# Miniprotein binders against Mucin-6 (MUC6), part 35

Target 1, 185 residues: Mucin-6 (MUC6), of Homo sapiens (Human) (q6w4x9r395to579)
Amino acid sequence: GHCSLEGGSFVTTFDARPYRFHGTCTYILLQSPQLPEDGALMAVYDKSGVSHSETSLVAVVYLSRQDKIVISQDEVVTNNGEAKWLPYKTRNITVFRQTSTHLQMATSFGLELVVQLRPIFQAYVTVGPQFRGQTRGLCGNFNGDTTDDFTTSMGIAEGTASLFVDSWRAGNCPAALERETDPCS

## First folded at step 7 (miniprotein)

Design zg18 (from xg9 with F37L)
Fold by ESMFold2-Fast, scan of step 7:
Parts: C-alpha cells; structure tokens; sequence
Structure zg18 (fold): chain B 185 residues (1-185), chain A 85 residues (1-85)
C-alpha cells in the first residue's frame, strides 16, 4: 500500500481516498501492530510557504520504544535529539540519501518512507501486504474500503476530514481547517 | 552536561476523562519547559493513552509526579517507563 503527503496540505490514504487539511500540530500518520516496539509514524505540520497552502508538512517522525527519528525539511536527521550523518543505520532502520533531493528510510519490518526535500517537502509511505487491514492514522485503515477511511482515533467513522484529522493530533493544538481541493486540479 | 530523559506514561481508563485531563497535563508541561506528546494507541482491543515527555531530568520527574496525582484521581491504571537520552 501507498500513502502520500503532497503539495503542502494534500493526503492520499492507503485505500486511495484523497483529502486536504490545514493544521499546525504533530499528527499520527500510521499506527499498526506490525510496527515493532510500539512504533508509530508521525507528521508535523506548520505554517507554510507553499503556494495555495496555508500550512504544510515540515517534518516526519518515526517513534518507537528505543528511537525517535526526525527528518525535517531543513535536511536535518536526528535520533533521540542527536544529529546523525547519513547513511544512518540502526538494527532495523537505515536512513540514506536516495537522490540529491530525496531521503529514504528503509526498514526490516515492511515500512518504507521516501521524503522529498525540494522544491516542496513531501512524504511517501509504502507498507507491505502484512499491514492490510492493520493500520490506523491519517493514512487510513488499509481495508480496501474508502467509505471508512476517516476513522477517528476512537474508532468512529466520520463523513468529514476535519474531525478525523483532529482525532489524530498528538498534543493540545488548534483544530485543523478542512479545505476544498483546487477546482482546476 | 545536563542529563535528559524520556518517560512513557501509559494510561488505561475512561478515555473521555483522560482527554479532559490532557489540557491540564499540557499546561504543566509548558510551565516546566518539557516537551510532551499525548496520543491514543490500541493494544489488544483496548484503548491506551500515551503521554510521552522529554526534557531535563529534574523537570521531567516533577512533571511525572504531578501527572500521577491527576491520573490517580481519575482511577486510571498507569504504567511508567524511563530511559536516558
């Protein structure tokens, strides 16, 4: 499955449901029992310089019991608050420069993250088939049904993106604003 | 150098009551200058609230003590795990 965070404020879930929001918070992007040591992927959004987008992705965080790997739009990679030179390798995770504009986090547990640094900070999440029907967060539930992709952290299926997104906040942040896609896109 | 720690506080209880406490917990974090994340995890069909706090050891320990008092009033089941950064 593939989930994408593009154009500053657009998200496409693992079941290919597109939506858009504007927010300034850390959000749970992916939780799953398939992630080792209570792992979770998180996305940080803040005020944007991207055209037609009030807020945008500024960092991606992989958090587990032992690791807090942060990849920021400033091209800084840290683990547990310490800056790391690339390629950076742990037992199950390798972060490396894939191209001059892209970083990749490869894992042994079926998760891959590709981050575009320029011209717009964007993220692409790939998960293996073992994750099917076993994901939660902004990337959706990966069950093949787009009608329940807006399932909140409490297990309630919402009709709108705003309540869905707000349920996945990782902190006491302002509520996100739902936005329509560009009419010409 | 000043010692930094990370503490995981895992809370099982009434999710609505724990969410109400989250505002107070965030205020304590701001007062003490520690970084906090509060989010929901599902474990074996149960909802668990995770409070992750990072910062200087003395400030984080004060945060944990104050948060434990709040959670005790809610009758919540609490597990705490500490690691040095």
Amino acid sequence: as target 1 above (185 residues)
Amino acid sequence: SMKRIRVYIEVEGDPEKIEEAALKIEEIAKELGVEVLVFVREEDGKTVVVILVEGDEEKVKEFVERVREILKELGAKVEVEEEEL
Scores: ipSAE 0.333, ipTM 0.714, lowest interface PAE 3.3, mean pLDDT 81

Design zg19 (from xg9 with F37Y)
Fold by ESMFold2-Fast, scan of step 7:
Structure zg19 (fold): chain B 185 residues (1-185), chain A 85 residues (1-85)
Amino acid sequence: as target 1 above (185 residues)
Amino acid sequence: SMKRIRVYIEVEGDPEKIEEAALKIEEIAKELGVEVYVFVREEDGKTVVVILVEGDEEKVKEFVERVREILKELGAKVEVEEEEL
């Protein structure tokens, strides 16, 4: 299966359902029992461009019990906060420069990530067939049915992207940018 | 530098009640300056919530103790594992 994060804020799920959202937080892209040691692939979005009214992908994070690999739009790769020279290899993960404009994270467990650095920061997630029907997050559930691609973190299928995306928020979000709550409500 | 750790907390219990606690858990994380992530997954027909927290060792340990007290009220089963960074 193939999921893509393109054009700053566009997502296409593993079942090929496209959507767009506005967000300034870390979101879970992919969580699955097929990922070792409670692994999760996450995407960081922040304000972008001239207007600051749009948001764009700024980093991709792979987090597990032992690793926190961050690939950012400024071409820095860290693991557990330490900058790494490429190629960078762990027991199960290798991060390397695939082309002058693309980095790749290859794994032994059926997950591949390709990050386009220029001209626009974009990410492409590929998973093996063992992930079919066993994925959760912004990339959808990979079950061949697009009607439930917006399944929230609590297992509820939504008809629209807004509640779906909000349910997959994780990590540190800028409080001032995400607050749309009426103080009297 | 201060020693940093990452702690994995697995919680088995009522996901609605755990979600209600999430805002308080986030407040504690912000107060202590630790980074927290919450994942929900299905395992053998049970809903499991994973709370990942990382930061300075003393602050992370304080976070874990305070979160454990919150989850105890919910009747949740809690398992904790630590990784040194």
Scores: ipSAE 0.135, ipTM 0.575, lowest interface PAE 5.8, mean pLDDT 75

Design zg2 (from xg9 with L52Y)
Fold by ESMFold2-Fast, scan of step 7:
Parts: C-alpha cells; sequence; structure tokens
Structure zg2 (fold): chain B 185 residues (1-185), chain A 85 residues (1-85)
C-alpha cells in the first residue's frame, strides 16, 4: 500500500482516499501491530512560512521504545535528539540519501518512507501486504474500502476529515489562537 | 546539560476512566516541560494506551510518579520501562 503527504497539507490514504487538513501538531500517520516495539510513524505540521492561515509538513518521526528518528524539512536527521550522518543504520532501520532531493528510510519490517526535501517537503509511505487491514492513523485503515478511511483513534467512522485528524493528534501540542496576534505587528 | 531519558508506559484499564485522566496527564506534562506522545490501540478486545515521555531525567521521573499514582487510583494495570537517551 501507498500513502502520501503532499502539497503542504494534502493526504492520500492507503485506500486512495484524498483529503486536506489544517493543523499545527504532531499526528499519528501510521500505527500497526506490524510495527515492532510499539512503533509509530508520525507527521509534524506547522504554520506555512508563506501563509499563517495554512499549515505544512515540517518533519516525519518514527518513534519506538528505543528510537526516535526525526527527518525534518531543514535536512537534519536525528535519532533520540542526536544528529546523524547518512547513511545511518540501526538494527532494523537504514536512513540514506536516495537522490540529491530525497531521503529514504528502509526497514526490515515492511515499512518504507521516502521524503522529498525540495522543492516542497513531502512524504511517501509504502507498506507491505502484511499491513493490510492492520493500520491506523492519518494514512487510513488499509482495508480496501475508502468509506471508512476516516476512522478515529476511538474506532468511530467520521464523515469529515477534521474530526478524524483531531483524533490522531499525538502529544501535548499547544493550540494556536489567531486572535492573540496583533494585526499591526 | 542534564541527562535525558525516555519512559514507556503501557496502560490497560477502563477506557472511559483513562480518558478522564488524559487532561490531567497533559497538564502535568506542560507543567514539567516534558514531551509526551500518546497512542491508543485495540488488542484482543482490550483498549491499551501507550505513553512515551521524554525530557530531563528529574522531570520525566516526576511525571511518571504523578501519572502512576493517578492511574493506580483508577485500578489500571501499568507497565513502565526506562531508556537512557
Amino acid sequence: as target 1 above (185 residues)
Amino acid sequence: SMKRIRVYIEVEGDPEKIEEAALKIEEIAKELGVEVFVFVREEDGKTVVVIYVEGDEEKVKEFVERVREILKELGAKVEVEEEEL
């Protein structure tokens, strides 16, 4: 299956359901029992540099009990907060430069991530057949049916992307209040 | 700089009670300045909540202690594992 995060804030699920959202938080992109050590792939969104009313992907994170691999739009790769030179290899994960504009994270457990660094930061997630019907998060449930791709973290199928996306927020992300910004500043 | 750690917390219990505790857990994380990631998964008909917390060792340990006491009062089963960063 293939899931994509493109054009700043567009997502296409494993079942090919497209949607867009506007949020500034870390979101669970993919969680599955097929990921070892309670692993999760996460996407970090922040305000667009061009427009404060829009958000864009700024980093992709793979978190497990032992690793926190962060690939950011500034082309820095860290694990557990420490910057790594590429190629970087752990027991199950290798991060390397695929092209001058793309990084790849290859794993032994059927997950592949390709990150486009330029001209726009984007991510492409590929999962093997063992993930079919076993995924949760922004990339959907990979069950071959697009009508339930907006299944929340509580297992409820929503009709809109906004409630779906909000349910997959990870961590203690602060909400941004537009009214607190001085219009003349 | 201070030593940084990550702690894994796995919680099994009544999902409604754990959800009520979530707001208190978030408040504690903000107060202590630790980074928290929470995942909910369904496993064999049970709801399991996985919490990763990381930051300065002293602050993370205080977070874990306060969260453990909250969850203990709810009768939740809690498993904790620490990793040095």
Scores: ipSAE 0.316, ipTM 0.688, lowest interface PAE 3.8, mean pLDDT 75

Design zg20 (from xg9 with F37I L52F)
Fold by ESMFold2-Fast, scan of step 7:
Structure zg20 (fold): chain B 185 residues (1-185), chain A 85 residues (1-85)
Amino acid sequence: as target 1 above (185 residues)
Amino acid sequence: SMKRIRVYIEVEGDPEKIEEAALKIEEIAKELGVEVIVFVREEDGKTVVVIFVEGDEEKVKEFVERVREILKELGAKVEVEEEEL
């Protein structure tokens, strides 16, 4: 399955349902029992520099009990607040430069993330077949039915994107962005 | 020197009570200046709330103690793990 975060704030779910939102927070992009150690993939959105009403993706975060890997639009990769030179390898995760404009995070558990750095910061999530019907978050439930792709964190299927997106808001998004992407500033 | 830690908290209990507690927990985090990420998962018909909190050791420990008091009143099952960043 494929999920994409493109053009600032457009999302296409694993079941190919497109939607748009305007929000400035950290959102749960993907959570699944297939992710080890209560892992979750998250997306950080902030205001666009050109328009005050528009928001755009500024970082992607993979958080588990052991790791907090942040990939930011400034081409900085950190794990648990420490900047890492690429390629960066852990037991189950490798982050490397795929092309001059793209970074990739590959995992041993069926999750792949490709981040486009230029000209626009965008993200592409790929999950293996084991994730079918086992995902929650902004990327949808991956069950082959688009009518319930807006399933909230409380398990309610909504007809509109706004209630769906708000339900996947996670924590203190401004504090997370300020400290994780520039821990020494 | 300022030591930073991350704490993982896993909570099982009544979903309605935990949801109300989650709002209070977020307010406490803002007061103490710690970073909190909360999400809910369901497995086998059970609702589990996962809380990651990180920041200065003293502030995070105060956060955990206050959260533990709230959750104890709800009768929730709580698992806590700490790591130094």
Scores: ipSAE 0.236, ipTM 0.638, lowest interface PAE 4.5, mean pLDDT 76

Design zg21 (from xg9 with F39Y)
Fold by ESMFold2-Fast, scan of step 7:
Structure zg21 (fold): chain B 185 residues (1-185), chain A 85 residues (1-85)
Amino acid sequence: as target 1 above (185 residues)
Amino acid sequence: SMKRIRVYIEVEGDPEKIEEAALKIEEIAKELGVEVFVYVREEDGKTVVVILVEGDEEKVKEFVERVREILKELGAKVEVEEEEL
């Protein structure tokens, strides 16, 4: 399956359902029992450009009990807070420069991430067939049915992207935005 | 250099009450200058909340103590694991 985070604020799920959201926190993209050591793929969003109502992807995080790999739009790769030179290899994960504008994170457990650094920071998530029907998060449940792609962290199918996205918030929201009282936030 | 640690906290309890506590937990993290992730995980049909915190050892330990008191008031079951970074 393929999930994409494009154009700053657009997401296409594993079941090919497109949606847009305006979030400014860290969010769970992918959670699955197929990921080792309680692994989760996360996306960090922040405000973008001149418009205060637009948000964009600024980093992708792979978090497990052993690793916190962060790939940011400024082309810095860290693990557990330490900057790493590429190629960076662990037992099951390799991060390397695929092209002058793309980084790739390859894994031994059926997850692959490609990030486009320039001209716009974007992410592409690929999962193997073992993940079918066993994914949770912003990328959807990968069950071949788009009508339940907005399933929240509590297992409730929502009709709106906003409620769905808020349920997958994982913290690290900017201080200024946490106090915002805008009804559309 | 200052010792940095990561603490993994797994919480089982009333999801509505834990959700209300999440905002308070995030405020404590901000006050102490530690990085926190609060998210939901499912294991064999059971819903658990994970609180993962990272930062300077002294500040993280203070965070964990305050969070334990909040969760105790909610009657939640709590498991904690610590590791050095």
Scores: ipSAE 0.391, ipTM 0.745, lowest interface PAE 2.9, mean pLDDT 79

Design zg22 (from xg9 with F39W L52V)
Fold by ESMFold2-Fast, scan of step 7:
Structure zg22 (fold): chain B 185 residues (1-185), chain A 85 residues (1-85)
Amino acid sequence: as target 1 above (185 residues)
Amino acid sequence: SMKRIRVYIEVEGDPEKIEEAALKIEEIAKELGVEVFVWVREEDGKTVVVIVVEGDEEKVKEFVERVREILKELGAKVEVEEEEL
């Protein structure tokens, strides 16, 4: 399956359902029993520098018991808070520069991530067939049915993207203070 | 160069009370200068909240102690696992 985070705020799920949302927090992209060591793939969104009313992807995070790999729009790659030179290899994960504008995170457990750094920060998630029907998060449930792709963290199918997205919040909201300071803007 | 650790806390309990606690937990993390992630999952018909915190060992242990007291007040079942970074 393939999931994409494109154009700053557009998402296409593993079952090919497109949607757009507005968010300024860290969200669960993908969680699955197929990810080792309680692994989770997350996306960080913040306010767009060009438009006050829009948000865009600013970083992708892979978090497990062993690793916290962060790939940010400023082209910095860290693991457990330490900056890494590419190619960076662990036992099960390799991060490398695929092209001058793209980084790839390859894993031994059926997850692949490609990040476009320029001209706009975007992410592409690929999962193997073992993930079918066993994913949750912003990328959907990968069950071959698009009608329930807005299933919240509590297992409820929502009719709107905003309620769905809010349910997958994972904390670390960089714009929270700005919203409190300027609530009417 | 203080030792850094990551702690996973899994909480089973009333989703409404735990959601309210999650906001307070995030504020404690900011106060102590530790990084926290909090998310909710449904597992085997139960609601489980996962809290992952990391930072300097002393500050993370202070965070875990304060969070444990909050969760004890809510009657929640709590499991804790520590990883050395």
Scores: ipSAE 0.363, ipTM 0.719, lowest interface PAE 3.0, mean pLDDT 78

Design zg23 (from xg9 with L23Y)
Fold by ESMFold2-Fast, scan of step 7:
Structure zg23 (fold): chain B 185 residues (1-185), chain A 85 residues (1-85)
Amino acid sequence: as target 1 above (185 residues)
Amino acid sequence: SMKRIRVYIEVEGDPEKIEEAAYKIEEIAKELGVEVFVFVREEDGKTVVVILVEGDEEKVKEFVERVREILKELGAKVEVEEEEL
C-alpha cells in the first residue's frame, strides 16, 4: 500500500482517500503491530510562509523503543538527537540519499519512506501486504474500504477530516501553534 | 546533558477519562521540559494508551510519578518500561 503527504497539507491514504487539513503539530501517520518495538511513523507540520490558513510538512519521525529518527526539511538526519552522516545504517533501517532531491529510509520490516526535499518537502510511505488491515493513523486503516479511513485514535469512524486529524496529534506541539492564537503576534 | 532515558507507559482503563487526563499530562511535560508522545492502540478488543516520555533521568522520573498518580485516581492499570539512551 501507498500513502502520500504532498503539496504542504494534502494526504492520500493507503485506501486512496484524499483529504486536506490545517494543523501545526506532530501527528501519527502510521501505527501498526507490524512495526517492531512499538514503532510509529509521525509527521511534523508547521505554518507555511504564504498563508496563515496553510500548513506544511517540516519533518518526518520514525519512533520506536530503540530509535528516534528525524528527517527534516533542512536535510538534517538525526537518531536519538545525534546528527548522522548518510548513508546511516542500523540493524533494521538504512537512510540514504536516493537522488539530489530525495532521501530514502528502507527497513527490514516492510516499511519504506521516500522524502522529497526540494522544491517542496513531501513524503511517500510504502508498506508491504502484511500491513493490510493493521494500520492506524493519518494514512488510514488499509482495509480496502474508504468509508472508515477517518477512524480516530479512539476507534470512531468520522465523516470529516478535521476531528480525525485532531485525534492523531502526538502530544507536544510546535510553538507556532500557540502563536497562531494571537493574530497580531 | 546528564543521563537521558526513555520510558514507555502502557495504560488500560476508561478511554474517555484517560483522554481528559491528556491535557494535564501535556502540561506536566511542559513544566518539566520533557518530550512526550501519546498514542492509542487497540489490542485484542481493548483500548490501550501508550505514553512515551524522553528527557533527563530526574525529570522523566518525576513525570512518571506524577502521571502514575493521575492515572491511579482514574482506576487505570499501568505498566512501565525504562530504556537508557
Scores: ipSAE 0.124, ipTM 0.557, lowest interface PAE 5.6, mean pLDDT 76

Design zg24 (from xg9 with E54Y)
Fold by ESMFold2-Fast, scan of step 7:
Structure zg24 (fold): chain B 185 residues (1-185), chain A 85 residues (1-85)
Amino acid sequence: as target 1 above (185 residues)
Amino acid sequence: SMKRIRVYIEVEGDPEKIEEAALKIEEIAKELGVEVFVFVREEDGKTVVVILVYGDEEKVKEFVERVREILKELGAKVEVEEEEL
């Protein structure tokens, strides 16, 4: 299955349901029992520097009990707050530059992430067939039925994207603490 | 150099009450300058809330103490794990 975060504010779920939202928080993109060590993929949205009346994707986070891998639009990759040179490898995850404008996170557990850095920061999530019917979050439930793609974190199917998206907030709202640099500057 | 730590908190209880506390938890994190993630996870048919916090040791420990007080009032079952970064 394929899920995409494009154009700053558009999402297409694994079951191909498109929607749009504006937000300034960290959101659960993908949760699944197929992810090891309580893993979750998250998306960070913040106010756009170009369009002050809208928001855009600024970072993607893979979070587990062992790792906090952050890939930001500034082309910085960190794990547990420490900057990493590419290619960066752990036992189960490799982050590398796929092209001059794309980074890829490859895993041993059926999750692939590709981020486009330029001209617009965008993300593409690919999951293997073992994830079918076993996903939760902004990318939907991957069950082949688009009518329940707006299922909230509490298991309620909503008719609108706004309630669905708000249910998948993961804190740091707004995400000010992550992006502040040099308090003396 | 300041010592940085990660603390993982797993909370079992009434999800609606814990969700109501999430705003207060986020406000405490902002006051203390620590990075926090608060999200719902489902395990064996149970809903658990995960609170994961990163930052300077003194600030993270203060965060954990204040959050524990809030969760205690909710009657929640809490497990905590700490690791140096």
Scores: ipSAE 0.497, ipTM 0.780, lowest interface PAE 2.1, mean pLDDT 80

Design zg25 (from xg9 with R6Y E54T)
Fold by ESMFold2-Fast, scan of step 7:
Structure zg25 (fold): chain B 185 residues (1-185), chain A 85 residues (1-85)
Amino acid sequence: as target 1 above (185 residues)
Amino acid sequence: SMKRIYVYIEVEGDPEKIEEAALKIEEIAKELGVEVFVFVREEDGKTVVVILVTGDEEKVKEFVERVREILKELGAKVEVEEEEL
């Protein structure tokens, strides 16, 4: 199955359901029992400089008990906080430059990630058939049915993207706060 | 209570010619009050231009038809998918 993160803030799930969201946090793209060492694929979104309401992909993270691989829009690849020269290999993961504008993370466990660096930072997730019906996160459940693609972390199917996306927050992001009282009001 | 839709447009053709049309496509979006995002995807050795648009159904459909006319003049292959929001 294929899942894409495109145009800064658009997602197409493994079951081919497209949606857009507005959020600035780290979100779980993919969790599955098929990922070793409690692995998860995550996406980091931040506000762009163009509009206060615009959100864009700035990094993709693969996190497990062994690795924290970060691929960022500035073309830096780190693992466990240390910058790595490409090609970078671990026992089960290889990160390499596929083309002048694309990086690829290949794995031994049926997950492939391709990152487009230019002209716009985008990510493409491919999973093998063993992941069918066994995925959770922004990329959907990969069960061949688009009607439940917005299944939240609590197991509830939503009709809109906003509650679905909010349920998959994974990282440390600015807390939602009451609007500050204007001292001049 | 206004029906809003999301439309995904994939365009295969000469990326330089499609990029030249991007400013006109963005002006049409502003005129119609729809939200549009245009970006490039490289897949299997091919370059695909993607146009994503959201807004009121009537306005999005008008946008799509005007964009199809522009892209047809460029000889581009166009695929369109719609979803209700």
Scores: ipSAE 0.000, ipTM 0.209, lowest interface PAE 13.4, mean pLDDT 72

Design zg26 (from xg9 with E35D V48T)
Fold by ESMFold2-Fast, scan of step 7:
Structure zg26 (fold): chain B 185 residues (1-185), chain A 85 residues (1-85)
Amino acid sequence: as target 1 above (185 residues)
Amino acid sequence: SMKRIRVYIEVEGDPEKIEEAALKIEEIAKELGVDVFVFVREEDGKTTVVILVEGDEEKVKEFVERVREILKELGAKVEVEEEEL
């Protein structure tokens, strides 16, 4: 299955359902029992001034009990807060430069991530057939039925993207942690 | 420099009550300035909530203590594991 995060604020699920949203937070993109050590793929969105959309993808995070791999739009790759030279390899994950404008994260457990760095930051998620019917998050449930792709974190099928997206919010929202401007400057 | 840690909290209990607690947990994280990730896992007919928190050791430990009190009131089963970053 293929899921894409394109054009700053557009998502196409594993079941090929397209939608758009305007969030500024960290969201669960993919969660599955097929991901080892409680792994989850997450997407970070923030305000955008370039694409004329209100928000855009700024980083993709793979989080597990052992690793927090962050690939950001400034082309920095970190694991557990430490910057890494590419290619970077762990026991089950390799991050490398696929082309001059694309990075790839390959795994031993059937997940692949490709991020486009330029001209606009975008992400493409590929999962093997073992994930079919076993995914949760913004990329949908991968069950072959688009009518329930907006299933929230509580298992409720929604008719609109906004409630669906809000249910998959995880972590601190970037807007809440932005540096305050000097009121006396 | 401050030591940073990550704590993994696995919670098992009433899904509706745990979902309500997630909002309070996020507020505590904002107050303490720690990074928190809360997500629901449904596997083999069992629903659990996973809370991953990371930040300065003292603040993360305060977060964990406050979260334990909230979860204790809900009668939830809680398992905790700490890792140094």
Scores: ipSAE 0.141, ipTM 0.571, lowest interface PAE 6.0, mean pLDDT 76

Design zg3 (from xg9 with L52W)
Fold by ESMFold2-Fast, scan of step 7:
Structure zg3 (fold): chain B 185 residues (1-185), chain A 85 residues (1-85)
Amino acid sequence: as target 1 above (185 residues)
Amino acid sequence: SMKRIRVYIEVEGDPEKIEEAALKIEEIAKELGVEVFVFVREEDGKTVVVIWVEGDEEKVKEFVERVREILKELGAKVEVEEEEL
């Protein structure tokens, strides 16, 4: 399966359902029992420099009990807060420069991440068939049915993307505690 | 003074009540200058709330104790795992 984070704030799920959201937090992209050491893939969104009403992807994080690998739009790769030279290898994960504008995180457990650094920061998630029907998060449940693609962290199927996305917040939300004001007409 | 640790907390209880406490938990992290993630995970068909925190040892330990106090009021079961960075 393939999930993409493109054009700042557009997402296409593993079941090929496209949607857009606005948010400035860290969000769970992918949780699965197939990920070792309670691993989770997360996306960090912040306000766009071009328009304050839009948000954009600024970093991708792989979190487990052992590792916190961060790949940022500034082309910095860290693990557990320490900057790493590429290629960077752990027992199960290798991060390397695939092209002059792309980084790849390859794993031994069926997950691949490709990050486009320039001209626009974007991410592409690929999972093996063992993940089918066993994923949760912004990338959807990978069950071949698009009607339940907005399943929240509590297992409720929502009709709107905004409630779905908010349920997958993982913290580090400097703007999340601000009260929402009704948009003017 | 420069020793850093990571603490992984699993919380079993009413997820709605724990989610309501998430804002208070995030405020405590801001006060103490520690990095925190609070999110829901599924374990053996049960809903578990994960609190992941990292920072200076003394500040992380203070965070954990304050969070335990909040969670006790909710009747939640808490498991804590500590790792040195």
Scores: ipSAE 0.525, ipTM 0.789, lowest interface PAE 2.0, mean pLDDT 81

Design zg4 (from xg9 with V50T)
Fold by ESMFold2-Fast, scan of step 7:
Structure zg4 (fold): chain B 185 residues (1-185), chain A 85 residues (1-85)
Amino acid sequence: as target 1 above (185 residues)
Amino acid sequence: SMKRIRVYIEVEGDPEKIEEAALKIEEIAKELGVEVFVFVREEDGKTVVTILVEGDEEKVKEFVERVREILKELGAKVEVEEEEL
């Protein structure tokens, strides 16, 4: 299955359902029992410099019990807070430069991430067939049915993207972004 | 060269009651300057929440103690695992 994060704020799920959102937080893209050590793939969105109303992808994070691999739009790769030279290899994960404009994170457990650095920061997630019906998050449930692709973290199928996306927020979001909403005071 | 740790807190309980504590947990994380990641899943008809916190050892331990007290009052089952970074 293939999931894409393109054009700043557009997402296409594993079941090929497209949607857009305007969030400014860290969101869970993919959780699955097929990921080792309680692994999760996450995306960080922040405000675009071009427009106050636009948001854009700024980093992709793979988090597990052993690793916190961050690939940022600034072409910096870190693991557990330390910058790493490419190619960077762990027992099950390799991060390397695929082309002059693309980085790839390859894994031994059926997950592949390709990040486009330029001209626009974008991400492409590929999972093997063992993930079918075993995924949760912004990339959907990979069950072959697009009508339930907006299933929230609590298992509720939503008709629109906004409540779905909000349910997949991960951790503490920047409080300063929430405070930009001011009722005229 | 500060000692940093990562702690995993697993909580089983009523999702509505856990959500009521969410703002307090977020406030504590902000006050202590620790990074928090929250993962919610359903397993065997139960709601399981994983709270992953990272930061300076002393601050993370204080966070865990304060959060554990909040979650205990909700009747949630709590398991904690620590790893040095």
Scores: ipSAE 0.097, ipTM 0.565, lowest interface PAE 6.2, mean pLDDT 76

Design zg5 (from xg9 with V50Y)
Fold by ESMFold2-Fast, scan of step 7:
Structure zg5 (fold): chain B 185 residues (1-185), chain A 85 residues (1-85)
Amino acid sequence: as target 1 above (185 residues)
Amino acid sequence: SMKRIRVYIEVEGDPEKIEEAALKIEEIAKELGVEVFVFVREEDGKTVVYILVEGDEEKVKEFVERVREILKELGAKVEVEEEEL
């Protein structure tokens, strides 16, 4: 399966459902029991440098019990807070410069990430067939059915992207969900 | 040259009550200057929340103690694992 984060704020899920969002936080892009050591792939979004009303991808993070690999739009790669020269290898992960404008993170567990650095920071996620029906996050559930691609972290299928995206936030970000449901409830 | 650590906190309990505690947990992390990430996973039909925190050892340990107290009051099961950075 293939998931893409393009044009600053467009996402296409593993089941090929496109959507756009306007969040400015760290979000869970992919989590799965197929990822070793409680691994998760995350995406960091901030305000666009072109428009205050738009958000853009600024970093991709692979986080597990052992590793926190950050690939940022400023072309810095860190693991556990320490800057790394490329190619950078761990037991199961290799990060290297694929072209002058692209970095690749290859893994032994069926996950591949390619980030485009220029002209616009974008990310492309590829997962092997073992991930089918076993993914959660912004990239969807990879079950071949687009009608439930907006399944929140609590298992609720939403008709719109806003509540879906908010449910997958991670880090020190305020929850937009309370703002949309609590004032009227 | 300060020692940095990462701590995983695994929480089982009422997801709604844990979400309510998340804002307080986020404020504690801000006060202490530690980095925190919160993940929700479904494992074996149960909802499990993972809190990953990293930073200076002294500050992370203070964070963990304060978070344990909050989560214990909610009746949540809490398990902790520490990693040196």
Scores: ipSAE 0.033, ipTM 0.523, lowest interface PAE 6.9, mean pLDDT 75

